# Designs tried in a protein design chat: VHH binders against UPF0313 protein MJ1155. Part 14

Target 1, 273 residues: UPF0313 protein MJ1155, of Methanocaldococcus jannaschii (q58555r285to557)
Amino acid sequence: GIVPVQFSVVTHRGCFGGCSFCSILHHQGKVIQNRSERSILKEIRKLLNHEDFKGVIQDIGAPTANMYRMGCKKGLADRCPKNCLYPEPCENLIINHKPLIKLYRKIRDIVGDDVRVYVRSGVRYDLIMYDEEYGEDYIKELSKYHVSGRLKVAPEHISKKVCKAIQKPDGRLFKKFLEKYREIAEKVGGIKEVLPYWLIAHPNCSIKEMIELAEFIHKNNCYSRQVQVFTPTPMTLSTTMYHTGINPITNEKVYVPYTYREKKIQKAICLYR
Key: E = the ipSAE of ESMFold2; O = the ipSAE of OpenDDE; V2 = 0.75 times the mean of E and O plus 0.25 times the DockQ between their complexes.

## First folded at step 4 (VHH)

Design m4 (framework vhh_7yz9_2)
Fold by ESMFold2-Fast, scan of step 4:
Structure m4 (fold): chain B 273 residues (1-273), chain A 125 residues (1-125)
Amino acid sequence: as target 1 above (273 residues)
Amino acid sequence: QWQLVESGGGLVQAGGSLRLSCTASGFTFSDYAMGWYRQTAGNEREWVAFITSGDSTTYADSVKGRFTISRDNAKNTVYLQMNSLKPEDTAVYYCAKDLEGFDYVWGSYETFDYWGQGTPVTVSS
């Protein structure tokens, strides 16, 4: 067979997340390049008139979906060596979901109730949690209208030790997000199910940290088959940790799971029911 | 194509006021959000204020309560009314059009395109 034509619209490019497994030269990709609303809506109208369009827009977004019209308010993203989100969000970082909510609503107004418009690109849950003004409104819009089964998020891990090495928030913030998301989704009659993406065998992740992850998954009912095994790539902080056994930012020694045997055990623990 | 022409800058005493104007041509002005940015000595260009096509406004924390952005669609003009000026407001001020039809109240500096030539504002202490 013939695979049906899938319709997706890119809203922007770039990511200011600064995770340790991304290239250390990622500052060139930290500038969010946004499409205009006019350009996006024009493409939506074009899709509606396509002969093969069957009433579903599969994805409105980009990896990461909720970075549209966000970024450094001082225009420093392409040259600043500071991580925008870790260990705390930068004071110069615009974190505001209002433009994206407005865009989604305009799209729904154009396509009408008979067309489904999904966000299948991953969202950063920490941006939602850091947005005091519009984070809840974003959850309402997303869960009610744009989730096709489960909300895709990438916490990667929950252990403080592993998340420090990755440069992402630990399980405390993710737990608060799960509670908030599920509560709001329930109130609006939206989709409550969350699909977390897990990263195993990263530097500082031993069997102990995997047991912590498994306990978190069971306690919070956030089971997932989306498990990536860490693989070193050139010119990343994570690869430096992998080869040296040292975190170059903190100068602390890190545990590294080198063996295929341990990686298989870690994966089995992550998938345990 | 697009053109932005800025005016109204000059020399003022601390505590004084100035009104900047930016007249646009070459696009349907009423369809676009407009913004003001500034570049101060030792700093990168920074956002000051935005106004959407629907007249919603937002301001940088450094100017909130002192500056007011407005627009006149009949004249294709954006204004920045600057009150209670401080020496640290000394900068070159730039007018910017949103990227092709975007109606955004705020965004990063890199979001806006087609800058005017800038209008210098000097505030003496």
Scores: ipSAE 0.000, ipTM 0.166, lowest interface PAE 14.6, mean pLDDT 83

Design m8 (from n6 with F103W; framework vhh_7n9e_1)
Fold by ESMFold2-Fast, scan of step 4:
Order: structure tokens, then C-alpha cells, then sequence
Structure m8 (fold): chain B 273 residues (1-273), chain A 126 residues (1-126)
């Protein structure tokens, strides 16, 4: 059979998130390489004229959708060994959603009301929370115009112990995001539903941490079938933890769930309703 | 049609300075990240420096950082490379290059360059 043609536009390349399961050897990967608005809008005009275009642009984004025109203001991303976002945002990091909001609005102006324009790439919710000036306006634009069913976010876990190992914020910040996102989306008549992506069986995640995650999911009504089992990947901090049983940043011992049985149990706990 | 014309190369002694220029035409200069690359005798091409369309962001290869300065004059459609404290290892044909349409890319490799000029020869004697 014929696979339906899907239309998507890439806005930028790169990600400065610095998660423990991302490769530490791709220094270029931390540099955000942006397309010009003119180039993006030119591609959108071409898509509108394509014979197979049926009125849906599936994704305007990148692997992390909300990093467009963000990055190190000192130009150090390609050589700085520090994590830009963990445990706190770097003072040299530009976190500003205004360029992306402007781009989305220009796209809507060009395509009109009959064309649906979605952001299906993952959104980094911590960037929204750290953007005091435009974070709320970004939630308003995104929830009202660019979410097709549920907003895709990747908290990965909520346990303080697990989140420290992966170098992402813990459940406290994610809970604040859920509250803020749902409130603003409700207010503007946007999509309130959030689709969290969960990572299980990462170093430092035991049955205890999975019970903590399950309790968080039930209490905050953030159920998802998007559950990834941690798999070691070469040249990552997480894989070093997996093989050595030690966190190389803190030099602390980490628990590692090696057995298929435990991984299966962790997945069942995560999916329990 | 895109044209990139490099100038300012020459023979210079180690420790000396040169300023390279690249005159650009056939495209909206300020919409494109611009690059300097080089190819030394017996070596492959290497990226030297990059600058965003606005000029707000710059990047340098580790071998030239602190010695070379990239700049642009968008009103004159001209790219510059100020080269200080030149070494014999800097001997190469220096190329001006532009990125693919619409990418504001400040770090690059020769594989990402859309168009290359004919180059200007820089020879540093010891």
C-alpha cells in the first residue's frame, strides 16, 4: 500500500538539554542552528501548493520543539562541559519563547484558519517554567492552536533520586508545570491534556521509585502509555552508570535494575490505572 | 547566480598579519551565515570560522581561536577574516563559503557549504 504523505517543517537543529542518556561526544549537538523565518515561511508556501496537501502540517519543530533561537549568549555551547539546564539554568543561557511565538503566528497568518498546524515534537516544559516573560504566552499559543490531542512532554521520571541521575528536574517542577499549563489552556479554550513520556529502569530507579511515580501519576492525573525501558547507549553518562554502578558526576553508588523480571514489573507499575 | 570573490591573500612571514575579504553577490547577503574554510597542500578541506547573517554569533576552529577574527559588512555585502600571529601551518588556499538557503548556522564543516569561491592563497614563511 501507499503510505499517506505527511508534511512537517524543521525550524532548527540541536539540543542543549544535557540529559544523562544523550551522547557527551556530540559537542555540535548543543549548538542550536536556526533556520531564518523567511526560509521556513517559503517552505510552508510550497507545502500549501503541493498536490497531496490535505490541510494539515503535522509538525513545526525539531527533536526539542521549543529551543528555536535559544542557547548560550557567550557562544560557548560547542566547547563548554557544563550542563546548561541542570541543576539550575545557566546564567549565560537565553531562554526566550518570543521568537518561536512570533514564528507560529506568522505561519498561522500565511496558512489561514482552514489549515491545521501542529507541534508534535516534544516540548521541554522546564524551559517554559524558566521563561518568566513569555512562558505563559507560549502555553497560550501552543494549547490553543498547535496541540492535536495532548501536549507531548518528556519529564522521564519524578523521583528526586532518578531525576538527579538523568539530570532533569524532579516532580516538583513538573507538578507546577501541569497546574500552570492546565489553568492557562482552560482559560483560552485550548487543549488541556498532557502526554508525558516516562523512562523506566534507568540507573537509580528501583520498584520503590516506580511506586513513587505511580502515586504521582494517579494524584496528578497524568496517565500515559508512552513508556520507554532504559537501554544503554555508547558514550553516555547513563551507560557509564549502568556498567559501573557509579554516577561519574557525584561518585555515588547507583542501583541498576539489570533483570528482565524487574524491568517487566516496573513497566506494569507505570502502566497501572 | 551566486558569486563569491576572495582577496587579500599573499606571502607573509611567521608572526605577521593579513586581512582577507570576500565580495558576495547574487543572493540576499544578510539572510545567510557565511564561512571561511581552507585547504592546505596535501591536506583535506577544513572549516576555519563562521558568522551568522546578523553578525551577532561567531565560531572558530580551535587551531585559529584567539588569532583570527571573522566579521561582515552587510551594507557592502562583504565578509572579512582578520588573521593575526600567522604560523607556517596556516599556509592554505582560503575559501569564502555560504550555507544552504535559510540556515543561520555559525558552526560548520565543508560538507554543509552550499557555494564556495575560487579562493585566495595565503603562504606563511618561517
Amino acid sequence: as target 1 above (273 residues)
Amino acid sequence: DVQLVESGGGLVQAGGSLRLSCAASGFTFSDYAMYWGRQAPGKGREWVSGISGSGDSTAYASSVKGRFTISRDNAKNTLYLQMNNLKPEDTALYYCAKDLEGWDYVWGSYETFDYWGQGTQVTVSS
Scores: ipSAE 0.006, ipTM 0.298, lowest interface PAE 9.7, mean pLDDT 86

Design w1 (from y8, 15 letters changed; framework vhh_vobarilizumab_d1)
Fold by ESMFold2-Fast, scan of step 4:
Structure w1 (fold): chain B 273 residues (1-273), chain A 123 residues (1-123)
Amino acid sequence: as target 1 above (273 residues)
Amino acid sequence: EVQLVESGGGLVQPGGSLRLSCAASGFTFSSYDMAWYRQAPGKGRELVAGIYSGGSTSYADSVKGRFTISRDNAKNTLYLQMNSLRPEDTAVYYCAALESGWYPFDTSHYDYWGQGTLVTVSS
């Protein structure tokens, strides 16, 4: 037929990541809306009996996959102006992978060994690192059973200057994640390959920061062709930085790569092997 | 030039109080997570209290309820109010700074350390 049949199950909606390139207009997007385990498992069983099902569930998740049943324990996400994760995780934030691990295991029990069940939605590696109780168990489950080639993660950049502007952790936390993920995946016979998504030409990203990124990529063997050129979206902090040359949160001056030529050079540096 | 200068240490009797200060210079103080560590004679450094750039705080179980960490971003100064002091609190106290976005309150990640100030709790 014309439309390819894909079998995917949504577990939740929403994201409390608070990146600078996301819309600042609406706090409702920070509230995680979760499906019940019963509803998800019912859909899995229905999918197994579909005439076009060929033994692969392409994705069990959402953008971002590992936010299922996480969020503000005080129920303030829809009205709180603070970033839940940057520069530090909020003390009121529930970061617990146990419900998701339990869900994945129940799905595997229902479908059996002949069905492949993947998480192809991106995961936030910082949530894994911040979860002292279940982070390692999540890596074990994910790498052994649910990665379809490479684990999709979005560090965006590694330079302190750029990561501060986008409101995400810098290269130190990502390097620690890569080391921990690869070590645990190796121990359980899982997939060690990581697919990072890189954002170039964001405010504060000059050729210098791109060279820093390229050096990081080569040193840590985290190559990727997934490179997004920053595009200003109205009513975002990143677009305010892009237009004014000033970070409105810190009131610090920011460098802005405006020219097509520089953006093309930045992309070439990022893709250089 | 980056500096962290601790002050306020001294000799105090059990049950007494001290206020430590750490004056920071050479970096954007408001964008740094700050911590107090201590090292008793013959022991390794241990976390006493931390304060994130966003203002949230963390305390070691041994000092929770007795010590209060705070910061003044306008003055680039970190404080530790120590109440109900015990002989076991005797140590050199160190100020430490870590730029926000790194994994917090792990000794291996701190960018800057002060030289320390001695606190002695004795009769």
Scores: ipSAE 0.000, ipTM 0.114, lowest interface PAE 20.2, mean pLDDT 85

Design w2 (from y8, 18 letters changed; framework vhh_7zox_3)
Fold by ESMFold2-Fast, scan of step 4:
Formats: sequence, structure tokens, C-alpha cells
Structure w2 (fold): chain B 273 residues (1-273), chain A 123 residues (1-123)
Amino acid sequence: as target 1 above (273 residues)
Amino acid sequence: DVQLVESGGGLVQPGGSLRLSCVASGFTFSSYDMGWVRQAPGKGLEWVSDIYSGGSTGYADSVKGRFAISRDNAKNTLYLQMNRLKPEDTAVYYCAALESGWYPFDTSHYDYAGQGTQVTVSS
């Protein structure tokens, strides 16, 4: 088929999120490998002179957009078995959006007002919430200049049981993020709409947890058709839970929705308006 | 009521061919991305192939070059032409449908699925 020419710039590689459905074999993936600001800006300048450039940079980032220049201050990411963000941020973790904000502003200064520069890679909202010094400034910059349509975030779920199994924050932090993001975006004339990505049928997710999710979605007006049904992938904690019925981190027994029928019901509950 | 009815499965020798069909009803077929997912004995669901409402196609690496997906919107029918079949292609094959434009088609993202048709590749 016909693929339109799209321009994107990679700022870094890697993710230290430690979600249970990410591979446990690739410890190198936890190390954030950052491009230099000079290298990124040089690519931006080259891109502006490209024959097929139509005034839109589709994405500046990586699969987790807001990890640029973040990571373990002790350089232990490639060998430390501890989760950097769950159940709370590690004391050795650098969570600082200042380098990203500066990079985005330099890019805007170079390209000018007629070029749109988007962040279409998903952002981790918990990193924004944990950054007490620059989190608000990051929301201001992002919502005003870099969101195309709706801000992509991946809370996955909101139930304590499900989020514990996934190793992500529960709905309390996500609710605080939604309120803060919407308030700040409104004040700066930015995009206030959020697009949450939901994961259903994960270990510990029963019909009860799906009803809890549906109620949360309704009360907080965070409807989305971005709904993924959990599928076991080799060499992940989630797949170990799926096959054994036990969470290997806590040694607690977990509920697993094995049947196709229940997965269909869970999806229908999630999509109900 | 939504229905997806698969047919064309059966027993075939290694190296042989089969053509699967799926007749859809109860929704606007032309507005849906369609695909095939399979489940081999003792294994989970595996995405095999998809065809978007716009006609673009995708294939799993394990079947690329051997299988061909197509659709006939006038007949509300999805097809899978399976060539050079291998014993490891033995599975129940499910027709699946996903409303176009919302998210990628794979084993985690579909709205409707049929009851499946058995494909057995054996001598």
C-alpha cells in the first residue's frame, strides 16, 4: 500500500519502567542510552531541508518519551534486580524533565512557529507526578506545543490488585494526574484530552476488577477504545503468573482469566459507555 | 446478531494446500479490518494474517510467502489461501473482526471471532 512520508527523531533508547509484561531477559533495556543534544538538533536541521518535508515532525522521542536523560544515578541499571519505579520510585533514580523541556524548546526555536513538532510516543504519567520540580513545566510544554489530538498515556488498569501484578501505580495516582494535567493544559490553552491505554484480562483481573475499571472510566471521563487483551509472551513475569497462577515477586496466588468467553466479557465492559 | 462462520478446514498432507473462507453477517463488513488467528494444540493464540478495510495486508513471519489473505466485500467473505502446509500449521483457525481505525489487529485486539475451523496437516 501507499505509506505517507513521516518524519520522526529518536532521542534515546531503553525503558526502566519494569512492567511485568516486559521481558526479564534484557537487562540492557533498562539503561537509557541518550543521544547528544547536538546530534538531535543536527538531524532536525537536516530534516527541515528534506525535499519531502511538509512541516510536521511526527514524533520526537522513544517508546517511552519522557525518559530522556533519566535513570539510575549509580549506573546500576544493567545489573540491579530491583524495580526502579514500583512500588515507589527508587531513591537512586533520576526523575528530571528539565533536559527534555530544554530540548523541546530548542527544537521549537530552530523550526519556528510554522512547523509542528509532536510527541506521539507514549509518556509515563507517573514520572511526571514524581517530578516535583519540573513535572508541571513538562505538562505546560507538552500540552501547549507537542500533543496531537490526545495525550497518550498507559495506566493499563486502576485496580490495586491488577496494578500490583503489572507493577504500575494504581488508579489513585492516575486520577491525580488526570486532574493536574487537565487543569494545567486548560490554563495554558493546550490540549486537555487524554487517551489512556487499557490492559484487560491480565493476572488478577476478574469481572470485579473490570467493573471497578468501568466505574473509574465513567467517573473520570477517560473513555478509550485503546484496549489490549493480555496475551502471554515468553520470558515475562506476567506469563509466569499466567502459567503458574502465582506472582513470583510476592509468592501470592493470582486469579487468571483463561477462558476466551471471560476475555470477551471483560473487553465489552471496558468499551461500554 | 453478529456471526462469523468459517469453512474449508480439514486433513491435508504436508506440502498440500487448503483455502479457508469466513462469511460475516450482522455488521458492516467493509468497515472492519479482518484477520485470521490460530491455536495449535497446547499453545496460545497466534496471529496469522490480517487485511484492513483499505486492502493492505500483513502476515506472520511463520506463514509469509506461503499464505495469502483476501476479502470480497460484496459477499461479506474473508479468505485465506494456505500453500505448502507444514505439520506445525496444524491448528484451529479463527476468523476475527476489528472495527477499522482504532488500534492494530493482532491476538489482543479484535471485536468478534468465529467458532473456528480445524486444519490438520499430517501424513
Scores: ipSAE 0.000, ipTM 0.113, lowest interface PAE 19.3, mean pLDDT 85

Design w4 (framework vhh_8k46_1)
Fold by ESMFold2-Fast, scan of step 4:
Structure w4 (fold): chain B 273 residues (1-273), chain A 124 residues (1-124)
Amino acid sequence: as target 1 above (273 residues)
Amino acid sequence: AVQLQASGGGFVQPGGSLRLSCAASGFTFSSYDMGWFRQAPGKEREFVSAIYSSGGSTYYADSVKGRFTISRDNSKNTVYLQMNSLRAEDTATYYCAALESGWYPFDTSHYDYWGQGTQVTVSS
């Protein structure tokens, strides 16, 4: 059959997250290249006049959705090797959701109440938690107007060992986010359901860490079928760990689940209810 | 012809209130975002407030937040600026302007149509 036309708008390019499974050329992509608000809104108006437009904008964003107008205030992103967010946010990093909230509201004003405007690109929950001024307002806007079914977030894992290897926050911050998001979403009549994306079989992830993840999922009711098995990609720190058995940042030996059998077991543990 | 007629300015003491009106004709008012800008003697024209064509979103300069309220009546082709708790520094000529919907409302260069302005003087 005929595939329905889907409408999506890209707001920016780039990501300063510095996850270990991203390219080692990541510093070239650390500069957030923002489209002007005018350019985005012009495209929105063009979409509304399209003959196949049926009242839904499937996505406004980019991987990662909530990096619009954020970045290094010193303009060093294209040459600085430092991870901007791990283990703590860099003092030179601008984390401010206000421009994105304003953009979402302008889009809603242009399209009107009969058009659904979704953010289906994943959001980084740690950016929301680090934004003390606008993080809660971003949750209010997002949960009330822009979530289709469940909020997509990528914690990847919750074990301290695995998250250190990935260079993302561990389960303590994610649990705090889940509590805050659910509370605020409930208060504004928004969507409370969260869809976490899980990464299994990454270096340092053994069956022990998968049991830890399964217990966390059960305790916090954050079940998901969005489970990715780690696959080595050229020119990444994670792939270096996979081939060498060593984390090049810490010089620590890492466990690597090489066998298909173990990867299958890890996936089963993650999906077990 | 396109016209924007701003009115409601005048002399007022500090702490007083004024309501500015801008009557629009010659274009489809409901399709345009509306803004208020002001210009004091010897200064550049600065953003005061804006309201989207739907009336759903409003924006304010930090200097007027909590004191000024923008509103519109699309059935009357009119935009309003309610100014409360006026200060001497609010003294300026106030201009209403029409912006094709979807453009960045804080930049004067994006506005297609401008009124002639109405003078507001706040003095003891």
Scores: ipSAE 0.000, ipTM 0.101, lowest interface PAE 19.9, mean pLDDT 85

Design w6 (from y8 with S56D; framework vhh_7yz9_2; at its last look DockQ between E and O 0.56; V2 from the best seeds 0.00; counts 0 for: pae E 15.8 > 2, unsure alone 64.0 < 65)
Fold by ESMFold2, look of step 5:
Structure w6 (fold): chain B 273 residues (1-273), chain A 123 residues (1-123)
Amino acid sequence: as target 1 above (273 residues)
Amino acid sequence: QWQLVESGGGLVQAGGSLRLSCTASGFTFSSYDMGWYRQTAGNEREWVAFIYSGGDTTYADSVKGRFTISRDNAKNTVYLQMNSLKPEDTAVYYCAALESGWYPFDTSHYDYWGQGTPVTVSS
């Protein structure tokens, strides 16, 4: 049979996330390359008239869905060696969800109430938490209108050692996000469920760290089948750690789960319910 | 262990009505989108209707205005109300569960399938 056509729109390219495992920085760069609202809305109008359109826009997305019109206010991201988000957001980083909220509203105005518009690309929950002005409004908008069951987020892990190696916030911030997201979604009658993406067997992730993750998942009711096993890819810090056993940023030794057997055990622990 | 059990199929005269039920167990029903598919002998499964965990619905063109999908999360049950039935609606009807966030029109994405309930519409 015929493979169904998916209807999605990309809003921008690039990612300033700085994750140790991610090759997006090398392929797309740290500078967010935004499409204009006009260009995005024009594409939306065209897809509404497609013969196979079934009334669902599957994703208004990007490599990181909520980086639209964010970035370095000094224009230095393409040549700055500093990580924009880790261990904390750079003072020169614009983190503001207002442009994205406005875009979502304009899309809904164009397509009408009969068309569903979802965000299925992962969002960075830490950007939401860092946005004091519009973070709550983004949660309202997302949970009420743009989540088709569970909001996809990419915490990767929650253990301090693993998240340090990944260069992402650990489970303390993620727990705060879960509480805030669920509270706000409840108040607006939105979808409260969160779908975390987990990355297992990353450098510094031993069986101990997987048990910590499994306990966190149970305590916080955030079970997910979105589980990826770390794969070393060219030109990433994580691949360097994998092959050398050393974090080149901190000069610390890192544990590396090399064997297929351990990776399978870690996956089983992660999926335990 | 997970299970999806369809019921409510049977023989009905053209123009009549039938209500299918699908009861789920062994997974968190409220975290799943639910779909109805149908299949005739020798053919691939055909999508009929879909309901998101949040309650939004969508329908195949061939059944719009005649069929209504609904869900009751308290009873872990999805329903398909079929009105104005035609002989062309004769098929085995399957319910299916899809973890939210996956594209619903690719059958390979579905986590769980029911055993099917036959529906025959006679002229």
Scores: ipSAE 0.000, ipTM 0.242, lowest interface PAE 15.8, mean pLDDT 87
Fold by OpenDDE, look of step 5:
Structure w6 (fold): chain B 273 residues (1-273), chain A 123 residues (1-123)
Amino acid sequence: as target 1 above (273 residues)
Amino acid sequence: QWQLVESGGGLVQAGGSLRLSCTASGFTFSSYDMGWYRQTAGNEREWVAFIYSGGDTTYADSVKGRFTISRDNAKNTVYLQMNSLKPEDTAVYYCAALESGWYPFDTSHYDYWGQGTPVTVSS
């Protein structure tokens, strides 16, 4: 059938998230490679003039949408082995959403009120929480102008045990984010709905942890359908855990769900209503 | 089990109006973007209109200004108000649903499709 051209704009490359299961680190690196604002705006103007443009920019995004112009203040990310965000944000990490907010506003100024500009790439909620100065402003801008349906976020899990293996914050921070986001979105008349991505059957995730996740989802009224089953991919920390049964960083044993049956059960638990 | 049921199709004279309805069941309607497609004999389906879960809408150029897509989450229903109908609007109209956050112009992203309702516009 006749399908309109995809209208999406990339803002940057790279990701300093350091998620154990993600291969982006190896493909794009931790250094954020930013496109110039001028380049981005030029592309936006080009899209607006395209004959197939339908009034919607589908995405202003990247591997992680809100890492634009963030990074190591010492410029060491390319040779630093440290996880920049786990267990806590590195003191050298610049976490500032101001440049991205400015970019969004400039884009809106160019496209006008009749054009929608969405952010459909995943947003790191923890970065928002860590940005004491501009985090709330980012929520305001995002929820009010740039979310079409649900905000994509990737907590992956909430269990301390699983989050330790994934190298992400646990459910405590995510819960705080949900509350804050919903409150701010309500105040500004923005989209309150969140689309959490869940990762199941990861090393350290047993049925017990899945029950914990299911309870969290229910208690906090989270959407549960966006779920992925962990599959080992080359050159990731999680893959090493999967094959060895050991966390190579801590030298601790990890539980690994290997069987198809357990994976199926975990998925069912996550999707249970 | 999920279901999308279209209704409201039929025969109408050129310049006339029809209102199509699509009622969803078996999934969380409010979490989905909804779209209308149409297909004529011998041709591929073409997109007509989309409404995001947040309420934003987009239209094909051929129907812009004449068609209006809307939704009622309380009724799990998406509508297509078709005004100023033309013979070239004759087709089977399909309702489709995809989870919010996915690119709506990739047909592979759609989770659910209706069986279609025929619309015939006579000259």
Scores: ipSAE 0.000, ipTM 0.189, lowest interface PAE 14.1, mean pLDDT 91
Fold by ESMFold2-Fast, scan of step 4:
Structure w6 (fold): chain B 273 residues (1-273), chain A 123 residues (1-123)
Amino acid sequence: as target 1 above (273 residues)
Amino acid sequence: QWQLVESGGGLVQAGGSLRLSCTASGFTFSSYDMGWYRQTAGNEREWVAFIYSGGDTTYADSVKGRFTISRDNAKNTVYLQMNSLKPEDTAVYYCAALESGWYPFDTSHYDYWGQGTPVTVSS
């Protein structure tokens, strides 16, 4: 018979997140390279006519899905060494979900109600929170039409010390996002369930920070089996912290959980319950 | 109906100056970011300069220090003052309008484009 085929559409490439464990931190990968709306919609139409298409588009996006048509308003992303999002969003960064909402709506108009179109690439919840004008509209569109079971987000951790080392917002912003997302999803009859991705054993993450994470997870009902153990990769800021025990940006000493035993304990704490 | 009408192009010797004007009608000019782009035959449109509704400006490295973009909201007009012109600046120049808050370096989502005005710089 016919072998089932998975269908996905890429909207853009690149990421300006600047996370410490990403190998692209020292490369020109922070300029978002966007496909035209016409090109994306042409591929969607072609896909609908494919003999093996069974009514599901598994993903429309990129890692990260909600960076489509965002970027530096001064055109400096390819040569600016500044982190665009940490510790505060850069004043030159355009964070606007309106183009992506319009694209999703046009896709839904083309495919009709019998086709499911999902965003499985994951979204950065901090971009949603920083977009005061269209963040809520993006949650409405996403939760009602494009979430398959649970919304994939990557807070990585919630402890201030760990999030500083990773260069992502801490648990205070993630808590605000969870509250806002769940409220809006409930209001529109969308999917309220969130699937957080957790990173353990990163520099500055001790058992103490894992207990903080476990307490946060329990208090906010954001359980997940999506747990990654930090592994040093070449040419990343996190790997430099791992080998030197120092954060080169802050010159602060960092704790590093080197032992297999501690990594195993941290994972067990994260998965507790 | 909307319009963007460019003027001020023409022939000039290397080292000379030209001022391009683009007058807008049919939309709320002050709510739009405005850009100048140029195109040579066989190539895609290249960004030259951009002016945000709030007055901030950006320039391509190839023109920085030589070109100045400005706007007059009372006249619904954006200007490009081009000084120290080089033969490499020879192109058709387009003004373009983008709703404020959109990413300006993706030209596929611009709302309004002018018809273009030719600029020829001879040696």
Scores: ipSAE 0.393, ipTM 0.745, lowest interface PAE 3.2, mean pLDDT 88
ESMFold2 (binder alone), look of step 5: mean pLDDT 79; pTM 0.797

